# Miniprotein binders against Uncharacterized protein C1840.07c: the designs that were tried, part 30

Target 1, 306 residues: Uncharacterized protein C1840.07c, of Schizosaccharomyces pombe (o74480)
Amino acid sequence: YFNVNQLFDHEFIKVFPNFKGNVEAKIKYPTVVYAIGDIHGDFPNALDVLSAAGVVSPVFPHEWTAGNATLVQTGDVVDRGPDTRKLFRWFNDLHKQAEKHGGRVVRLLGNHEFMNAKGDWRYVHPGDKASYPEPSEENRIIDWGHSGEIGNLLLSEYNVTYKDNTTGSHFMHAGLSPEWAYREETVNELGKELLSHFMSREKIPEYLEDFWAIEGPMWYRGLAQLSEEEACEVALNVTKTLNVNRLVMGHTPQFHGIVSRCEGRILLIDTGLCSAYAGERAVLRISQNDTDSIVEAVYRGKIVKL
Short names: E, the ipSAE of ESMFold2; O, the ipSAE of OpenDDE; V2, 0.75 times the mean of E and O plus 0.25 times the DockQ between their complexes.

## First folded at step 16 (miniprotein)

Design n1 (from k3 with A99M R111Y K115R; at its last look DockQ between E and O 0.80; V2 from the best seeds 0.85)
Fold by ESMFold2, look of step 16:
Structure n1 (fold): chain B 306 residues (1-306), chain A 117 residues (1-117)
Amino acid sequence: as target 1 above (306 residues)
Amino acid sequence: SEDLLFLIYLIEELIFFVERAKELIKQGKYDEAEKLLELVEEEVRFLKEEAEKLRKEGHEEAAKRVEEVAKKLEELIKELKELLEKGDYEEAIELLEKMLELIEKLAEEIYKLAREE
């Protein structure tokens, strides 16, 4: 017989050090949201940090272990690494598993997903292409199109933004300028329209040009790159407009771990976790009860309060 | 324009990767630095492609400047690989700082162009 207490023995905790912390967090804070940033085709590294955080099993087939928690993946699953199709399928399966326990996997679009849909494959890893039967290029075009497995997932299951009212947190890949925060209610539909135009190899229509621009939702880096004072001014505006406590984003790499700015209003969670970047591997954890949120960076072997 | 969008993205990526490579060398993580430099080399190749697109869009002066910086960066990357192979890590760090100065100056020029459009 399987003994559940074996999961908490000293040897198990030595191998999976963050497992005990997750149990204690659920007792004190019953609502938990995890977030993982840019993965860039690296299944082993995504597995390493998600299993270390207790979100998925370290044992094959690496199923959901986070109960009724929410996992947010903030885009850029594709490019640079080879495991693109495996990752898209894995996160889709994890969502189905999470739903059985009252949880969910929220999947968001990164700029690299749009680039792949439009046929800009400059960053596609050879192993990604090789995952398709020959003619691999034609089959990958189909897969990322309106009738493909990945294309249909992107159109039906992915959004640009996610607002989590329980924790007062807003998630996306890149970031919102104050102008785009004012228009946030339009962002998910505009993103879906742009993605569909790209899959059809169509030129960007005029009304989407500002969306697909340096200040637009898929590219904006001001919250990460402006001075602390300037970024905080933007974040105070944006959090007020969106009625949230914090803004969570990937896209701008933080190779030393998850970065908090503006007293926690800005959380930068792209840590360059794929092996090509040699960055830290981290998962954001937001723990919630009736009165408080606790925001932490979860690494293998340690948890840091942000 | 979309060409300026990708050019800005490439320049920012180069800054991130060159700064990171310098950090890795200072930490004695030479294999990781060499692997990251392969990404730097790839991004420099894309700079040359963006210069050609800028030329087609009528930004001849910007295209020339981007191409000039890309060619210089290619030369410096070749020298950098030799320094790392020899174990001349202090010189490698100085070369990475020189590369960063070139990229940051280009960034200022391109940000200015983007604001004018």
Scores: ipSAE 0.839, ipTM 0.926, lowest interface PAE 0.9, mean pLDDT 90
Fold by OpenDDE base, look of step 16:
Structure n1 (fold): chain B 306 residues (1-306), chain A 117 residues (1-117)
Amino acid sequence: as target 1 above (306 residues)
Amino acid sequence: SEDLLFLIYLIEELIFFVERAKELIKQGKYDEAEKLLELVEEEVRFLKEEAEKLRKEGHEEAAKRVEEVAKKLEELIKELKELLEKGDYEEAIELLEKMLELIEKLAEEIYKLAREE
């Protein structure tokens, strides 16, 4: 139940222009879920699109402005750009702000977070390394370890998957094959175990080898790369198994903007928004009421219904 | 194997970046295309590193093939930069298409290898 004073949320009016509700009526607020894909250390572009979507203020300190909404970031915050530490801190702070308003920020792991935890820094931007006090490399190793700021965030606040039951949406970085969809309830635990092993520089146990594979939860591109017919078949299977309406993922660049496949069952939200890729800056917005879902790609200056 | 995982990932990234570079050139966004070419160059360097790992794992033929493709891509990138500097954008697009064909053929070979493991 929402307070009448929130009825004047311009976003609600935009989503439901025909709302003639009596101000005294206990109207159930629509559930709003935002999702942003791969950021790759680009704070300016992330800020630009999130502010354009009304999720955060464009003015410092860039406070949460989305009320009781959920923001999902689907991983790959690190690599290719310098703003890694700033982004991790910002998302953590945004979550704390969101909670005060009944909202939340869901933070998911990408393959690049796992790579960095493992010590594979092949894509680490020089500016990211330079953001640490000297000795910068050693301090970054510590930061990404069990005792580090980022390492602790990844182990405590991050998951591999998120299921939003209200919107019937499943979120993750790469995607689930049908095989992994049957094991979805184990994915977050397995991901955390793998992450811990990587941080400890331990050999991956045999039971985690399939998790860290090309068809595994951190790498699977089938929903993005298979033909429309085959991808739709997979999506139907996976959505049925998970009991959701749609699958939302990043990981596979869609430089022309957010892509909807299989009549909205697949939403690909990695738009290459970082400056290195020169893609589109987009945020997914799902608005759910008791009867309808509105799925939109939000860009600066345009909104596209999906 | 983890080595095949990263190799496949690198190949897929190369496809994305080459295609994007081609699109950017077609759009007249040459500065952005040059940035993508830097990413392509980086991925090609990593291909050589992954080829060496693959060799150490006993996949000598596949390693050799990856190295051959990587070297050819380095040559093509050099030619591409020269074309862009001259403003020969049509020829640059053709060269990117040739790069794409080369990478896609490698992808097929590596996917086959991965399925046989």
Scores: ipSAE 0.884, ipTM 0.945, lowest interface PAE 0.6, mean pLDDT 93
ESMFold2 (binder alone), look of step 16: mean pLDDT 86; pTM 0.863

Design n2 (from k3 with F16Y A99M R111W; at its last look DockQ between E and O 0.78; V2 from the best seeds 0.84)
Fold by ESMFold2, look of step 16:
Structure n2 (fold): chain B 306 residues (1-306), chain A 117 residues (1-117)
Amino acid sequence: as target 1 above (306 residues)
Amino acid sequence: SEDLLFLIYLIEELIYFVERAKELIKQGKYDEAEKLLELVEEEVRFLKEEAEKLRKEGHEEAAKRVEEVAKKLEELIKELKELLEKGDYEEAIELLEKMLELIEKLAEEIWKLAKEE
């Protein structure tokens, strides 16, 4: 009689953009990748936007509802907010659940994860520390070390970058300069080595000094901060080098929502969603079929094509 | 160059947070602005710590400049808290703009130093 396509006509979708989360994506675009930026210890706000996008259930225990989609979390889960342990455990559980449906949760390292592993706790929220039994600081040191729950997750499950060939998208926390783009295949191994040195409180070897620098992979903000023209020149270089269509990064806050630069080659997804910044809450959604991509910012109550 | 990593980060974070606080006040989101200003105050305290690292690393002139700006920002934050308590929001916005000018000038100076290394 009628098929499912009549349920989701173009006028209905404009009025109800989040209706049944992923249903439209599966009908027309079988591949979907979501990305969420800096969370900074705010579980309620991460839950709010991920549930609004249909990635997780709004009902406890807030399980995976995105089928075989990919969720990329681009780092800076820790610091400034209190829910650090809950968030690391939640994303790990979500990944396990997603795998049962052919999906995945890709978890990336932010500069704040490296700082915590190194013992630089200047931004740690009191509630984070208080989540550990006394002696809380000693127990937190253990947790972020080689034998800890968080430390082991960071060493075994986290990378600096993620290249998604199905959507032609490259994800990371901060950004790659053209120099580091030429070396992108080394970045994940170098990040793991740096993380291990930090957990051991070792001086980093000379070959990692440029990695852990203001223009290195964990800190570089040029794609966000340069003029539109200059940033686009960098992005054209980097996307060509990486053989991708777009670069997705957090780290540089965009308090009014997800920002697109250079005709969509640069997507800035750190929206300052933690309550301390009171930024917009958004997730990126990339929907892909054999020939086309739709790139969108998903907010509570609206979807904006990027 | 690594000596300046966290200093540059702090300065850029200050720019983003002060601009956001100004915007929140313009929107009438005063509780959110006050909460964000606690982070601003914390970052200013870290500036003084980074100045000591600069001095230890031999950047005495830059360290002096960072300390000078940090002290001025602390004074402005005290004034800002008084304005917000009294509900003098237009004056608070003007003070935040003054803070931004100080921070942005410092950013230019520190980035110039970073390029020299």
Scores: ipSAE 0.853, ipTM 0.929, lowest interface PAE 0.8, mean pLDDT 90
Fold by OpenDDE base, look of step 16:
Formats: sequence, structure tokens, C-alpha cells
Structure n2 (fold): chain B 306 residues (1-306), chain A 117 residues (1-117)
Amino acid sequence: as target 1 above (306 residues)
Amino acid sequence: SEDLLFLIYLIEELIYFVERAKELIKQGKYDEAEKLLELVEEEVRFLKEEAEKLRKEGHEEAAKRVEEVAKKLEELIKELKELLEKGDYEEAIELLEKMLELIEKLAEEIWKLAKEE
């Protein structure tokens, strides 16, 4: 809600000196939510598409330009590319900038963030390692730990799920099975506990084993991989359970662009935007007014209504 | 098991990358296709590592199967690179389709194993 009273206080007093009425003109501006999928250490491509969508400036220092909008990044910022540290810092700074304008940047965890926290660095780009001062590997271990810059960000500023009540949209990296949808309220806490155990190199407690499984919240691909009929059945169940209209997720590559399934109930936004995958650069945009939502895939040079 | 989780993930990633490589070749984007093949090679290397873990966990038959497929994929990747260098793009696409069939069959076998655990 933009309080119009802050803009009008100085000029309106001059024109209507005797107007004692608090005209709270609640101009309902449409709520806008942007979402970007898997980035995998590619700052140039992330910048390209976010700037094309009007979320950030294409000119350094690449400031927030989306006003009171919400940007959601659905995880997998790390691996495959070199710009990991730069991206984590940038999204943190963008959030601080967005807050000044009544906006926000919601940052979600992907399976690659968890893998890195665990010490599984199989996909870490050489350039990422090289971004740390020597000894680079040891410094990266520290950075991804509880006392590190990235590790602290993951534990303090990141969640597994985000529910945007205004647009009726649920966001996460992989997705929720019906079983996990019933326990959605626990997912963020369980994710944080798991992340902490990984950082400490502790054995996963038994109650977290299901969380870190193929059907679990960090890995589930059913909404992307099941047949249209089966995926729609799952999506209907999950959306009903969560009381949302749509499910937005990355994790499963859609190299042709953002995919809408089940008449817009499923939005797959991992387009393989990183240079390693040579996919499409896309950002999801949801514009919500009091009655209607417009869902769009934003590319450089084209907008596709979903 | 966590080892099966990563194995399944690797197999799924392989499918996506091989399919993408095939599409890129069909589009005439050969340089981009070669980059995807580098990712495929990396995933195949990781398949061998996961096979060794499976063996250590007592899944000898599954481990052997994963290793067999990984070795075959390495051979096919080598042949694929040669075809691309020669400009034999139709044959390259056929080879990628053969790779997909091999990987998908492995996926089915591993998913079956995972459901039995």
C-alpha cells in the first residue's frame, strides 16, 4: 500500500489550506510479483533478464527499479557458474533497496544450496572457488558455514517456501507432494534444521530423512514430470491444501521457456537461463488487482501471457 | 538412501542435457551443443562415482549396471564428438537418441530399486 499521504503532504496543503479531511485515498495499486528460477552462478544472464523485466537497472550498480513489487528467487543460485558470491550479495542488497520502496526480495533455498552446505561441491565452478582468497577451498568452507557470509544469509534470510497471499501463489524450488502439502507449515523449520546439520557435518536425524528424499520438498519433480492428467490431479490437491491458486517452482529445466501446466496451476520457471545450459532467459510476472490476475513470462524482447 | 537420491538426480540431469544437446544440434547451435556435452561428460563421471557408492552399500548388481551404462555412454560421447567434428549432424542426433534410450532404461531400473527400499 503506497500511502499517498506522504506524497501529497507538501503540495496538497498549499492548494487546499482549509481541507481538514483525512482523504485516505487508498489508491489500490496492482500487486506485482516477479519470480526467477535457477541462476547457477550466472550474474550476466540474471542481470540481463531482470533488467529486461524492469526489476533492476541495467546500469551499474544495478539498483532495484520495481517499486513495491516482490521478487522471488526460487533457489539454485550456486553451482555451474562463477558468480555465486556476487549473486548472494546482490540479492541481499536488492532486498534492502526494495524495502525502501515498500517492495521485497524473497530468497528461497534450492537443493544445490543444501548440497553445498553439506560439503557436496561436485558442481562448484572453478571460478567460484577462485573468487575466494587463498587458501580458496578453506575460505569457501568457512563462507558456507554457520559463521560465513553465505552460510549466515542462508540460515537467516532464506526459506524453503513462500506463500504470497495477495496473488494466491506458492513458491518453492522443487515442489510439494500431496503428503508434504499437509505439513507445509513445518517445511521451513525442517529445512533450516537440515541446513544447520549439513553445515555442522552432523548425521541427519531420522525425522529429517524424508525431507531429504527424492519425493521430499527439495527434490520433488512430480509436478513437472508427471503426465498432464496426473500432475493436474496433484496440483489440485496441493493448491486446495495450501489454499492457493498456483504453484511456482524451478528445479526442473524448461529450456523452451516458462511452462504453464494444469491451466496455470503449475508454473515451471527454471528455463536453464545460465550460460552453461543455453536455455531461455525468463522471469515470471504476476500482476494482481482486486478481481483478476495476469500471469506472464517476460523475455528480452517478448512477453508471453500464460 | 541418499546415494540413490543423487543417482536418480544424475540420471535425470543426463536426460535433460542430452535432450537439450539434441535440440541445439537440430537448431544449428553446434557450439552450444558442445557445451552441453561437457556437462553430459561430467554427469557420466559422477555416475561412476555413485556406482562405487552403491557397491559399498551392498547393491552390487545395480552398481554393475550403472557402471556398464556409464562406460557405454563414454564410448558414445566419444563417437558423438567425432561426428560433430565431421559435420555428421544427422548421425549425431541418432546417437543422442540412442544415448537417451540407454539412460531412460537405467532410470527405470534405478527407480524400481528405489521403490523396493
Scores: ipSAE 0.869, ipTM 0.939, lowest interface PAE 0.7, mean pLDDT 93
ESMFold2 (binder alone), look of step 16: mean pLDDT 85; pTM 0.847

Design n3 (from n1 with D3M F16Y; at its last look DockQ between E and O 0.86; V2 from the best seeds 0.86)
Fold by ESMFold2, look of step 16:
Structure n3 (fold): chain B 306 residues (1-306), chain A 117 residues (1-117)
Amino acid sequence: as target 1 above (306 residues)
Amino acid sequence: SEMLLFLIYLIEELIYFVERAKELIKQGKYDEAEKLLELVEEEVRFLKEEAEKLRKEGHEEAAKRVEEVAKKLEELIKELKELLEKGDYEEAIELLEKMLELIEKLAEEIYKLAREE
């Protein structure tokens, strides 16, 4: 099995521009899904780990190098770091590039995106604000609203959850309790409704209060925080309800790297990669053929099977 | 409601960040620890805002408890910064452990309140 990072390094790509296509043809696992967790405004660290995994070029302009693979970004792109607008634009451009190769970039909402849409800017980095021309606050309000660049991306291109049938994997920012797993089919539409209410500064309808609560889809940490036994009971329930093999989530930081729980049914991919948290930097990689999955954590310089 | 949501979030973030700061200091990564502690200090200031929301919703006892913990944490952060400047790293770790004890006890109290609501 090929280490994708070894095949798409900066120097090799410059020397062998056609190598990417030949390498992918040799892969015994025709479907590859990558996932990256909370970024929190840190473009250099996101670039570092995505290029190490072979998803993007380490050479400017850092274009897509993952062929027909899928990249899932599980939210919390905003806050704590300064590169918010650059990151949203970058992932959108990467998606357009990926489509040319049969791939895609799936972008999911984190709780910090909802907070910013709501006008709760307590965690917004000064450099994020400074990326807007004066009057910076007014221009940022517009950008995160119904007619803004970021606001329109969030409403049109982002979901709360992504179920990947090819790999049998379910992705989201925070997590689903058993109750919300039972209602999973409603989650993406409820998320869109909540975003729209937040952008309009409207009072949240009562039917959305449970969605925007500690046990709701944007906040639930039980799969990360419960004991191994308790978390596994939840995961067995949730995977059965969703008809998937594994649940992938960010939101709850794992500063030492990607954590696997419950025999791989729970994958925690928020490693605190932004410089503000100084956590390890990793990308999840799921390689799939008709019968097998290989699930790995990709770090700079090593790959760990999960 | 939403007041307990953000209060719980702040408390959990504080736990994760203080634990991480302790780890960084043990690893000799002092600049990284100092940067993280500036975020901790900001989160502690937000606790006071959440206390006012608790009071508005009729939770006066809980609000006073949050305010008391926030003030104590501010005092400990000031002491912690002095220890780090002097290179007294073992004492800094001990202080971070004391901060964790305060935050974890507050967390238990607030989780109980959330279950009752």
Scores: ipSAE 0.839, ipTM 0.926, lowest interface PAE 0.9, mean pLDDT 90
Fold by OpenDDE base, look of step 16:
Structure n3 (fold): chain B 306 residues (1-306), chain A 117 residues (1-117)
Amino acid sequence: as target 1 above (306 residues)
Amino acid sequence: SEMLLFLIYLIEELIYFVERAKELIKQGKYDEAEKLLELVEEEVRFLKEEAEKLRKEGHEEAAKRVEEVAKKLEELIKELKELLEKGDYEEAIELLEKMLELIEKLAEEIYKLAREE
């Protein structure tokens, strides 16, 4: 609910000076949720598609333009590209801007964020390392640790899952198996604990081993890779368990654009948008009113209803 | 195991990148395809590293298999680059399909191993 009183305080007083009435005009504006998948250190392509979708300005400093909307980034901001630090800072700043307009930026963890926190830098772009002052490697280690800028952001501002109750949509990087769907309420806590252990270079406790597994919340690809029938069965189970209408995830590349499976119950939004993958640049847009939802893939120059 | 997790991930990434490279070639996007091949080469290097970890954990047969496939992929990538340089794009596509078959077979073997642990 957008409190119209915050927008009208300055201009409305000029037009109706004598209006003493608290007109709580609950104008029900449609709820809009944007989602962007794997970015992999590519600021130009992220900016291109987000600006095309009307989420940010194409002009520096690339300010929030989506009003009271929610933007969800589903993880994998790091690796393969150089702009990691810039992207993390930008999304943090965008959130602060969005809040001023009644909006928000939801930031989720991908497997690459966890890998980097663990010290597995196999995919770190040379330009990312070079973005740190010398000694660059040591400074990057600090930055991804508990006291670092990125490390602190990951521990304080990031989650593994996000449930948008208004649109009935669940967002995460990889996906939930049916088993993990039953314990969804624990996933964010477990993810934070795991992340902290990785940053400390501690051996993970036994109870976190299943979290950091191929069927676990950070890696599960079943909703993307199973046959349509099997994936739909899983999605029906998971959505019922979570009490949502749709599951939105990145992690599994869809180079032809956003993929809808199981009649829109599964939305795969990793389109390989980074320049390294030469995929499509796309943002998911969900517009919800009291009765209907419109789900769209937004590209530069085209919008596709899903 | 975390080792099998990363191995499976590498194999899956290889499939996606090889498929994408094939598609890009079919679209006439040769420069973009070459960039994807760089990613494929990187993943193949990581496969060798993971094979060594497998060996250290006592999975000698699996390690040997991963190494064998990785070496074969390196040979095929070399041949593929030569074909692309010559403009033999049909043959390049055929070679990428052969690479996919090899990787998919490895995937099946590793998935089986992972289910048995």
Scores: ipSAE 0.882, ipTM 0.945, lowest interface PAE 0.7, mean pLDDT 93
ESMFold2 (binder alone), look of step 16: mean pLDDT 87; pTM 0.868

Design n4 (from n1 with D3L F16Y; at its last look DockQ between E and O 0.81; V2 from the best seeds 0.85)
Fold by ESMFold2, look of step 16:
Structure n4 (fold): chain B 306 residues (1-306), chain A 117 residues (1-117)
Amino acid sequence: as target 1 above (306 residues)
Amino acid sequence: SELLLFLIYLIEELIYFVERAKELIKQGKYDEAEKLLELVEEEVRFLKEEAEKLRKEGHEEAAKRVEEVAKKLEELIKELKELLEKGDYEEAIELLEKMLELIEKLAEEIYKLAREE
């Protein structure tokens, strides 16, 4: 005798074993993807919203609670706040935990990670530097280089973009212009090459100059900044080129919450959640089955359908 | 080429942060606004560094313009801090609007330069 009584709208699937009739188990939304934008060194605020979304435990040691779901973090973990090393280590550990349940943590590069790797520390918080033993600046240089803990993670575990075919969603930090959407298959390799050049303090080669430019993948803000009409024209082009239904990005702050543009083709998820910006704290949630998707903004204390 | 990359980024960050500071003051969140204004002040100092890069690359007139705006913004931030200390919040909002006008005008000038490059 087996009786598994779970609610369908929870992270656990309700299953009714069929031993008295033809009652079959049903799965309404087997795929769930969460996304969190720019964190900028604020572990408490990242914890607050991820725990409110049910992705991690609100109780120490704040372990993974999202089962087989995917969490996408869209970069800019570093700068402005102090908890950089803690956050990189936390997300790496969460990924290892998620794998045991069939889930994953997808980690993406923001422009601030590239700036730190190249030695541009203008935005580094003093508490970040202080997390290293003296000489703290020299030890941080090593940590962000080819031989460092963070540097090795960035080279081995991070990409610029993530295309999730099960939800039809494309994720990145900044955004893709139509030109870069046309070249999307090259973006992750080019990003790794640029990162390596920066860590070696090498001049970037000519073929990477357009990558590291205002219209390039780490900086492009057109999908957020253009008028609704113009942004939608870009998004229609880019989603068609990439064969996806929606584009998810951080980088351009939306202090009042997650913004949807172009009938859901553009999702802006940088809500300025770090305490320095005093923006809203939000996590994107995409729930998908074979025929339907639900796209939601998860806030502390409420969920809003997008 | 990174010539205008960080200058454009700084200008856009200034717009977002000044607009946010104005919103925070309207909401009565004065401590949050004060902390955000520290970031604004830091970004203004970085404008001077980017102006020097412009000068070294032969854009002396643009560099001077960026420096002029940065110095004016520093003066306005000092006035803003005094207004906030006195609790003159409507005047503080008006000053932030003046800062936005300066920054947006600079942004148009720099976007024009970027299109030429």
Scores: ipSAE 0.851, ipTM 0.931, lowest interface PAE 0.9, mean pLDDT 89
Fold by OpenDDE base, look of step 16:
Structure n4 (fold): chain B 306 residues (1-306), chain A 117 residues (1-117)
Amino acid sequence: as target 1 above (306 residues)
Amino acid sequence: SELLLFLIYLIEELIYFVERAKELIKQGKYDEAEKLLELVEEEVRFLKEEAEKLRKEGHEEAAKRVEEVAKKLEELIKELKELLEKGDYEEAIELLEKMLELIEKLAEEIYKLAREE
C-alpha cells in the first residue's frame, strides 16, 4: 500500500490549502516486481537492460526510476567480469534510492558469491582483481571477508531466498528441491552460517553439508533440467509447500531469453546477459493488481508476455 | 562430496558453453563463438585439476576417465579453432556435436558416481 500522503505533502498543500480531511485515498497501485538474473561482473549489460526496463536511468549516476517497485537480483554478480565491486556498490545504492520512493532492491546470493567467500576464485576476472589497490589479491581477500565492504554486504543485506507475497512469487538463485521446500524457513539462516564459515575458512559443520550439495539450495537445477513433466511435478509440490504461484530463479543459462515452464510456474531468468556468454539481455517484470498478474520478459526493443 | 559437486558443475557448464558456441556459429556470430570457446578451454583446464583431486581422494578410475576426456577435449578444441580459421563452419559444428557427446557421456558417469556416494 503506497501511502499517498507522502507524495502529496508538498504539492497538494498548494492546490487545496483548506482541505482538512485525511483523505486516505488508498489508491491501489499495481505492485511491480522486476527480476534480473546472473550478471557476472558486467555492469554495462546490466545497466543496458535495467535502463531499457525503466528500472534505472541510462544517464549517470544511473538513479532508481522504478518508484515503489521491487527489484530482485538473484545472485551471481561476481565472476567472469571485471565490474564486481561497482555492481555491489550500485545495487546497495539503488536500494537506498528505492526506499525513498517506497521501493526496494532485494539482493540474493548465488553459488559464485559463496565460492568467492570460500576463497575459490577460479572464475574471478583479472579486471576484478585489478580493481583493488596493490597488493590486489590481499585487498580482495579482505574485501570478501567479514570486515570487508562486499563481505559485510553479503552478511547483512543479502539472503538466499525472497518470497514476494503480493505477487505470490518465490525468488532464489538456483532453486528448491521438494525436500528443501519443506525447510525453506531455515534456508536464509543456514546460508548465512555457511557464508560465515567460508569467510572464516572453517570446516563446515555436518548439518550444512546438505546445504552445500548438488541438490542443495545453491546448486539445484532440477526445475531447469528435468523434463517438462517432471519439472512441473516438482514445481507443483514446491509452490504448494511455499504457498506461491511461481518460482523464479537464475543459475541455469537460458541463452535464448527468459524461459517459462509449467505454464508460468517456473521462470528461468539467467539469460547469460554478460558479455562473456553473449546471451540475451532480459529482465523479468511481474505486474500484480487485485485480480490479475502480468508476467513479461523485457528486452531492449521488445516485451514478451510469458 | 564438494569435489563431485564442482566436477558436476564444470561438466554442466561445459555442455552449456559448447551448445552456445554451436548456436552462435549457426547464426554466423563467429567472434562470439570464439569467446565461448575460451570459456570451454578454461573449464577443460579445471576438469584436469579436479581429476587430480579425485585421484588424491582415491577415485582413481574416475580420475583417469575425467583426464582422458579432458585431454580429448583439448585436442578437439585445437582442431575446432583450425576449422574456424579456415571457415569450415559445417565441420566445426560437427566437431562441437562430437564434443557434446563426449561430455554428456562423462556427465552420466560422474552422476552415477555421485549417486553411489
Scores: ipSAE 0.885, ipTM 0.946, lowest interface PAE 0.7, mean pLDDT 93
ESMFold2 (binder alone), look of step 16: mean pLDDT 85; pTM 0.855

